# Designs tried in a protein design chat: miniprotein binders against q93zb6. Part 6

Target 1, 365 residues: q93zb6
Amino acid sequence: SSSSSDPLLVKAAKGQAISRPPAWMMRQAGRYMAVYQKLAKKHPSFRERSENTDLIVEISLQPWQAFRPDGVIIFSDILTPLPAFGVPFDIEEVKGPVIQSPIRTEEDMKRLHPIDFEKLQFVGDSLKILRREVGEHAAVLGFVGAPWTIATYIVEGGTTRTYTVIKNMCHTAPDVLRALLSHLTKAITEYVVYQVEHGAHCIQIFDSWGGQLTPEMWERWSKPYIEEIIHAVKKRCPDTPIVFYINGNGGLLERMKGTGADVIGLDWTVDMADGRRRLGSEVSVQGNVDPAYLFSPLPALTEEIERVVKCAGPKGHILNLGHGVLVGTPEEAVAHFFETARNLDYQTLFQNHVPAEKAEPELVV

## First folded at step 2 (miniprotein)

Design p4b
Fold by ESMFold2-Fast, scan of step 2:
Structure p4b (fold): chain B 365 residues (1-365), chain A 81 residues (1-81)
Amino acid sequence: as target 1 above (365 residues)
Amino acid sequence: SPEEIKELIEFAKRLLEYAKELAEQGDYEKALELVQLAIEYATWALELAKLAGDPELIEEAKRLIEEAKKLQEEIEKKLKE
């Protein structure tokens, strides 16, 4: 049985029996690590770092070499696949991502084409190397942005505070927006399958800007496209679990569950016990230690990790932060987080577990 | 980018809230460390917001720095007691 040989993280994603929660962190490779800062100084272009196979592999493996997380996510950008289907972008020092030619009209849509994987070979090559390097010791994670989140970048021309263009398009050009979301759904589906075929054990979908929508608007403009991606991927890659994460998702948990994702990532604002009750046992959960706890005394961090794990339950939990690791996070705290996860034992944590209350039997006198 | 700056501001807010919590628990030394870190993150966000020319993010970062400095003064006063 292949399922018994799955990495710990994949078993957790599938709700299988395991001895402890697997752990990884969103943004686990990055600026909080001295080795990353040194490499970034030598290679200052983010696009160079995210589009060169050797650099992607080196950066992706930095946290694995230092901390041995149970998951190794490819170092990449949510916008990386965009040029491959007709949307070029630049990353500017102070401004960040810039899309020189936003798509806002039916005429603009003519620039889009099916995804060209010859332009993304560095992703596939990197995943193959990561899979070989981690062996059976960790799961390799790929990731994609959800259609709404990617569309927001494309129509806004980069990052936005107001979301004015895309929100206006919902009312003034809904046919154009639906056509864009449909094209993105097809391209993203192919990109997920590409990552799986090249080594990813697991895929995380980020709908980071989905939290900017009301639940009704998210149901209309984001959820259907995510469901289409998940449905298509499950047909073509039936053994690959999908994790779904939205920043600010407290109001969306039940709707996120409805997408068909195997794992729902909880942000730091959701109490794990409440989130688990709302989601039930049908799906697995990921998260959700507040990244601020990494600045706490180590015993307090241990206590918080144990609290979150106990609330999530003895299976179907991928331990993570409720948000990405930020610059200034002590490496010692990250090391402690992963060491704590490795030293957890579900049997010990739940030794006082009592069986479900049974109905009182009829008394005979 | 505005979203990255916003993330720095939100993280600084969380650090500040945790510092308040630790101060309420009497852990003034750790609260001071966190409030100083919150000021550093908020100041970094302010500098990036100025470079980006985003007046709303500039205002938000400035308000957060002011709030954090007030808490820092309160914590330092407690430590002197």
Scores: ipSAE 0.000, ipTM 0.416, lowest interface PAE 12.6, mean pLDDT 88

Design p4c
Fold by ESMFold2-Fast, scan of step 2:
Structure p4c (fold): chain B 365 residues (1-365), chain A 81 residues (1-81)
Amino acid sequence: as target 1 above (365 residues)
Amino acid sequence: SPEEIKKLIEWAKEYLEFAKKYAEQGDYEEALEYVQWAIRIATLALELAKEAGDPELIEEAKRLIEEAKKLQEEIEKKLKE
């Protein structure tokens, strides 16, 4: 019949039986690809590239056309939704993200408003096209920044080295910071639902700056807001798995599991076997090949991929890097990574882990 | 092969140059990321050079690791400030 099945990546996220791990890469589209570099020279503004439907679709599909990963993530920025709820920003080539009017006081918060999706139509339109283009051959991924990570950009006025303003607000203005995080939680929840309604099979939450907090501070200032988002999204979009990733998350794995996410992304510094043991079998894992292996000879890369897959186990694993694809990564290595994933077979890979045969009964009388 | 190891050394050098560039611009978080990748790639090159028994590549990889670790210490001091 014509009933559709979940894509391989979605089945893995839900811990369902599959024949091989699905694979995709964080920062999958980008500067390491010659086709991206040519397009970026023609369209040098990152805002243009991330806010024009045709360019978003073209860029997002570049790795799909070249490598056929099992996931296609929309080309976007975690700051993209900010102008839609009252926080304008620019991206400068050298400085990166710049927020001209940071929010730090109750008065500043008057600029915030409910999220206006008329300003984000290019996201919805792009997701719809991506879903149509990849069909059942890949999962379309949307993504969002966690409230702590987004609040850090807003409060600091852009990228920060010291985290001085937001750290001070934790002690000197905790009520203002909580109010900001609550507003962001509501806006981010609506943005996740919007992405799902427009074609995303799966959503990844990035708490990039959460790794800068001690576990106790992360549990106070980030975890509750992420839990609220996940709970609300699962209520409204019950079939959509959520992946949760933090850079430098070795000390946070059990707390990350506590958020209710379906899949926990492991940083490259975490041993996959240890991470899997700590998280247990009730959640799925994503990762975590060290991106440095993409610079090794191809046989060494194959061996490392197989090692990671064996440690993760024969289900509930989305193969990925433990970090985003880096500038200068050879395209041949990326192609090899995806080809290796497609050629894996769990039965073959785990043939030495068959259960012990039952002993034949013997006459005892 | 020696040619494959040389490619790894070149990529580690490229990442070290990115680390230097970002450090000069005051972007120490990005600089730290690139210098850590340079160390990992150079360390992989070192292990492969040892397996290949190539003394020249071994010494080149060791020197690159030493240079990257010195820059890492500088970046980490700046981040503490």
Scores: ipSAE 0.011, ipTM 0.453, lowest interface PAE 9.5, mean pLDDT 87

Design x1
Fold by ESMFold2-Fast, scan of step 2:
Structure x1 (fold): chain B 365 residues (1-365), chain A 81 residues (1-81)
Amino acid sequence: as target 1 above (365 residues)
Amino acid sequence: SPEEIKELIRLAKWLLIFAKELAEQGDYEKALELVQKAIEIATKALELAKEAGDPELIEEAKRLIEEAKKLQEEIEKKLKE
């Protein structure tokens, strides 16, 4: 529990003094790595890879062994906890996640039950092993989908481009949707606590589809449930920082701050300096190098990393991409990203830094 | 998936922007490399979009391939000069 013994990433999340930004990447383990592609060929079922402890550990550690990021996120799926509270799913190689029996009515809701961790032992066991393997050299990250994002999968029956069913439920079956979101909030809270108790230093909440709502609708249908989760988790796991990320979050930054999250992840479309100014000093930030920069010449990538770090400031920044690692990303570029982060020094970067107290009022506010 | 296809389209657009910047700086060799990567990625996006049966993504990927090929021709002309 000592803040001085926390991994670099945890210190950054808490806004503590550090010498450089910690770095990790969303979708850190995956198809851009040759070793992952080889393993996936031997074990072609995504559910096998995401629900077998040995495979989860091996895959999660592939980027750790290759690149030594400051964070190691458990290889898992956003839908992994669903069967444990009554929503079975499959992952098809081409189509992706499929929920054969969507929940859309009061009768469908009867299938839901409290989360059963006997069905999620592979998550807890994997986190324990990851914590042991990284030691004091990295933070172990768990993650979970936000209630709105998970409800979207459950209600739509899988991925969706139109969000038609869930948006219609906001108007035609709001009581059913509220009941679903409430159940998900309880299950997600327990799942976050479970991950922390089994080794996660830090948790990221993904409200990937929250950006599809207008700000008013997000305040109504997503924010209250996220806020409830964060408050409950902080009471039970007070030393665990929470990172909150929404895809397409440019219009939601101030509202995201209101959830009580320690760190706000910025989407790649947000200017880091603007994001920092809009969020103020009470929260840390994560991000937000455009994943596309990993295809740039390495000097250009270095310049962009340094630009983002300078904009984020010398404290409370977890360097990341503004979105997940893209298919076909060169491993050399990923290696360079992490090497660049390790070689950064805040004192050198901010030799000409103007302290907030001496800055113009607009830069302090 | 549609999400992965959109990510590939976004990447191809970004590589074209970088290629244009490098070409404006006179670095035609690096610009050509980025344009060729953009074509490869946009072509992959087109294949996946056709498989997914998404007319909007198919059209967007085709437009990107056309734009990239036009830039490639301009860069190759400069390299021959």
Scores: ipSAE 0.000, ipTM 0.304, lowest interface PAE 14.5, mean pLDDT 87

Design x11
Fold by ESMFold2-Fast, scan of step 2:
Structure x11 (fold): chain B 365 residues (1-365), chain A 81 residues (1-81)
Amino acid sequence: as target 1 above (365 residues)
Amino acid sequence: SPEEIKKLIEEAKRLLEEAKKLAEQGDYEKALWLVLEAIFKATYALDLAKEAGDPELIEEAKRLIEEAKKLQEEIEKKLKE
């Protein structure tokens, strides 16, 4: 929607005229914040923190209260929806995610079922509260993992980060993998719509492990399912922008544009000017300040933010980091990032002087 | 190609060395991400080396994976503490 009531971030995602870039950060709530660390000590289970409505809301609002970003992303995990369609998991403090029973065969596929939102009420309830608390001042963001990324966790069992078992399945069990990806596509589509219906202004799709595929393999095993999700969501939620991000995406930008996403997120290794040139003006961009700049002196951080913004251009840019905020990031640097974004003014940055109109066209007659 | 496989092995070695440095500095979370990246690249190199039928590259990739997995176990134990 081109409504003037849309949050700044939604206007930027749609390529509408705005006075400055909106800003938010991937992994915005988390361990770099002292208040998060205190809460995590009181509630040490990550599953508890990501599946309890009160805790999700409190954590999601911690960076909002401290920094006033233009986007508030729900505190959640990429694997959160999995139990709701038949894939139990746990998060162990040391090993991270563990999938109790990996899916690798046609027999394993029988455990999958349509997504059950009764098991995800804490997501919907949290989004409604977030929308009420910040919706007039900031966009509420939901997110999902792409089918390839989710399938990788399911197939690998969630602990082996090499992801070689799923690549082997591309050759030895392609029909099983396609069936899994198809089921995930349906479940993810419904989960995106659910998040939008419960308060999300915008959705980000993460294909975190898509960058580990060659471009040709990504086009075969990931892109078609992402396209299906985007097209289905656009039909049912036409006013909701979709941001698409892949870690390590420098080789995939043009192919990512082909998915139909409104916004392409650039990782920190992509030069913003080059990325903008390659993507053209039909899509918006997000990113892509190197998270390491948050450890730099504040003036250097300001210069880098202004450089990135100038390269992205005066519209269709959501300022972000090119990757999630790193553990140990100074809160002062995060505060400075958001304050810098709020104090930017496109007219000042781009100062376009149109000289007095010439009579040159009349000389052609 | 042998050049692609060698590049993956060299990238994995670099990541593993950086992970060791970060672990020595007590930055176990960053060390874990780098060692996981090293394992991924070394395992991909192993798969390519097997397809190419290169015994030397197969053994080099296997040794690198074993070294990286041992470091991963050490880092994970430290994070638990």
Scores: ipSAE 0.000, ipTM 0.112, lowest interface PAE 21.0, mean pLDDT 86

Design x2
Fold by ESMFold2-Fast, scan of step 2:
Structure x2 (fold): chain B 365 residues (1-365), chain A 81 residues (1-81)
Amino acid sequence: as target 1 above (365 residues)
Amino acid sequence: SPEEIKELIFIAKWLLLRAKELAEQGDYEKALELVQKAIEIATKALELAKEAGDPELIEEAKRLIEEAKKLQEEIEKKLKE
């Protein structure tokens, strides 16, 4: 069947029988790698690196060439699609992303327009090349920010620590905020479909700032828009798994499952066994090794990887960190993580475990 | 072993250094994550050092925990502002 040609990561996302967990890392390409640092010195503009097809491809393939993960995520920025629907931004070295003209009023909303993919051709071209380069050996991942997370950047004018403007808009300008979230939902849906049509095997939705909301506020201001995106994408791209991740998601797991995502990414603070019990077997899980374990001695890292894998169970698990790769992470630890994942075998890990009910000693000849 | 304890202390020191760098850059959320992990690892090192009866490693781990907790309090204060 066509599903037999799926990469290991896609099979895991769909909950299919496999021999080992596939593995990849959030923020897989980046500053922890010497080859990335060298390239960044030659091409110091982050926008150049994230908007030039040749550079996107080179950077995205650096961890694949070095470590052979089961997933290759496109090197990009969560804000990359914004100029294509009317929200220009810059990335400053110290401040990070800056939105020149935040959207906070009904009048500001007039600047928004439907997404223009002529401005995003470098994304589509990069995905096509990545798909060709990895062949059958890895899944290509695209990604997108959730409407609440993207709205937070747009409304706040960049990165925020207090979320003051957007939280205030929930009370003082709820109709404007709903209109913005609705526009973002349509643009994000089209961007996800565009990535799938151009080579992505799998898409991850990041609601990075959703964890800053109470569960009631998240269910009101974020969940409905994510559900709309997932429903629309599954209707148009039925074979493409959707992974959903929120930073700080311990209180939201059951609600995240309710979005219709195929895979729920667990934050590093969530105990994998507890998360698996709460989510059940009808969805797959991703994660959730603490990124700080990459700074531990290698035997301790191996033990933690095996612990997480055993807790997640023998299917429906994409091994990952519970957060992005941290700056200064040793490359040797990353190599060890992927080698450990490749050497795991579900049959060996699970067939040797005797259920407590059957622990009674018996003579076998 | 003494080697294991020294490795944990080294890791905790490195995480604390990275947390300080991120706090200086204004990334208090990531700084908080790293400083909390530094405290966790340094606390494990302290427990092992006490079991080993090594007064130098006990004092080093205690000093590291104290330094990390002070930075954590400063970061949490900035996040509340």
Scores: ipSAE 0.000, ipTM 0.173, lowest interface PAE 16.1, mean pLDDT 87

Design x5
Fold by ESMFold2-Fast, scan of step 2:
Order: C-alpha cells, then structure tokens, then sequence
Structure x5 (fold): chain B 365 residues (1-365), chain A 81 residues (1-81)
C-alpha cells in the first residue's frame, strides 16, 4: 500500500506527519448505543450477531454512521476463531463465554487442528464490505486475542476470577501449556493475516489476562508468543501496523515495547506523558482518556482530550479511551469526543514550542 | 540468541503437531507440506545452535529433525498407496 494514500489512523500508527490525532474507541459498537440495543432485541443470540455477515456489517457501521470515528473495528468476539481450530464455545447471557470441553492434557490437545477459514468466511466477507463502505475516510481494524489470554479462556473453560487452572498448569503441566500456546500462536498468526488479506488496515492484539501476571511470568508465558506473531505478520503483511494493548499495563510498558508492535495502547491509569517518556519516540501510542470522562460535562471532556493529546505529542498518537466504552455512556459524549478530535490541529496546540522542547514530552504539558 | 533458537524449535514442534493431525484426517498432501516446513525450521535451529555452541539445543534440534523425517516417510508412504 502507498503511505500517502493510507488512512489517517494508519499514518499515525506509522509515526508519520499528520495534522491531528485520529480517534476511535475500544468497544465502539455495542450496548451503549440505542440502535444496537434495538437490534440485539430482534437478534438476541450474541453468536448470531457476531457470526452473520449482514449483522456484523450493520453493527460495525453503527458508530461510523453516527459519529464518524477515524477507525471502524469489526464487531466480533475474541473467541470467534476458536471453533475453526477445534475449540467450540458458547456465549451465555448470564455466565458469558463457556468452553464446555477445556483443554488441559496431552489427550485434549488432539482435538486441535489447523485453522479452517471456511468456518470463518463471515469474518472475511464482513471485512471486505467494511473496507468498501468506509472508503478513504476511516481505517478498518481487525483484532485478535494474545495466546496467553486465549489459553486462559480455553483452560479455565470460560471467564475466571482466580486463574487457578492455568496457574496450576504452569507448574504441573508446563509442556502441555507450551504446546497449547504454540498452537494458538500459529492459529492467531494465520487469523491476523486472514483479516489483513480481507480488508483490515490495522490489527489490535489484546492480552487482557496478561495484566494479571507478574512481569517475570508475562515475560515467560506471554511475551515470546506475541513477539512471534508480530514477527510473522510483519514479514507477510509489512504495510499493516499492529497495536498492542494490555488492560492494567502500567508495570509492563517497556516490555510491551520489546514485542515489536508499532503502537502501544495505554491503560487509563497510566499518565500519558510518563508513558511517552518510558516508551520513547520509536513507537506510537494509543489512548488513553479515562472512560469516566464521558460522564463529565462536555467542557471538562474537551479539556481532558486536549490535555491527553498535548502529553502524547504531535506525532504517533491514536486518540482513544484507556479502556472500552462503558454501558450507560451518553451517546452525546461520544459524539462530542469525535467532534473534538476532528477539530484539533497540532500546529495550533503546539504553536508556543520550539522543536527541541517538543522532543521532550514532559516539557510539552 | 538462545531465546530465538528455542522459539524456532517450538515452532517446528507446532508444525509437526499440525502435520500429524492432518495425516490423521487423511490430508496427506498438506501434511507433507507442513512436515517439510518443520524440517526446514528445525534445520535452521540446529545451525544456529551449533554456532552458539549449546549442546542441549543441538541435541533437541537433532531429535526434532529425526522425528520430522520419520513422519515425512510415513506420509510419503501413504501418498503412494
């Protein structure tokens, strides 16, 4: 792809010169929007909504039609690719994701197979339609869970508060866990490439459960597998930037930078200026407005957006929340967030600084 | 680095797992492609391990190549049947 024709978000991810930060929101489509709630009442199965091409496209485009964000992320689930390589699951209304046949032993591993994209055609078809619909006006984002996060769901049989089974496997069945993580690494790599080949401009990797590990445990059980995914994807899809996000990542920033990701997503608890200083200038950042600010008066939201943008600096910043959009978020606040982002101008925001001062993020604020 | 060599060994093991699985499903043509790829990667790991002078990694890479070649022979035999 030509760098001059890249969407604004892709240019920001690559650290290229731009006039303003692009903006999008994690969990952008979903339960806070009235149009989504009406659609979900007509189609109450989450699996139906996330596995039907027409519904995926309709839902993914709801925020874009309403708010015109600079990124449109495909409506999907982190577990969506699992049945395609041998791990069936369900999403239950109260319990959430359920994996009835967890993988915990060498015998269980025999159920795994290479990823079968005939079972994921609804993803590829949806991405192609989204790419056509947004044109030059937005980037299409795909996403995937990191191997540790996905392994946690598979091994625990769903969501977990204790991480008991997977932590126990680190000690009692480490070879089985390594084999599972290796299989997931290959399947996830192929799934990322599939999403790129079918229309994604950019991919975000989520390692939500990685934030529950000590840094030493994360270096052992998560980081190497993420590095391999990023290395393999960059070799096969060199023009596609990768965003890496861990919830609660304040203690992991320098280690996250080491994965080779183009963009590091900052949790809302990280000070943006501190994050920029710790990561340096060779990677871009995403985030990190506290989602709670969307419940604040609009002028306060504007001031916080401007504060975060000034701290991030005039290059390599994708404006986002530091966490997903919460249920109950006012749609007016979301509209204001994107309108504020569109009206920002880096020249105006940084007019009082000389180039040497702008190079030091702590002096820009 | 030792970490890079260990990752190549892990990747080759994963490809062998895929090849065995496809062979069990009767897809011998794709299984052959994956086992050949596993041999290539394990051979690269062996070369790097020899350069690093690490006896354990050399031994592990050699065992992996032997396992892969044995599977290749089994797959090729099935394709001739």
Amino acid sequence: as target 1 above (365 residues)
Amino acid sequence: SPEEIKWLILLAKDLLFYAKLLAEQGDYEKALELVQKAIEIATKALELAKEAGDPELIEEAKRLIEEAKKLQEEIEKKLKE
Scores: ipSAE 0.000, ipTM 0.151, lowest interface PAE 18.3, mean pLDDT 86

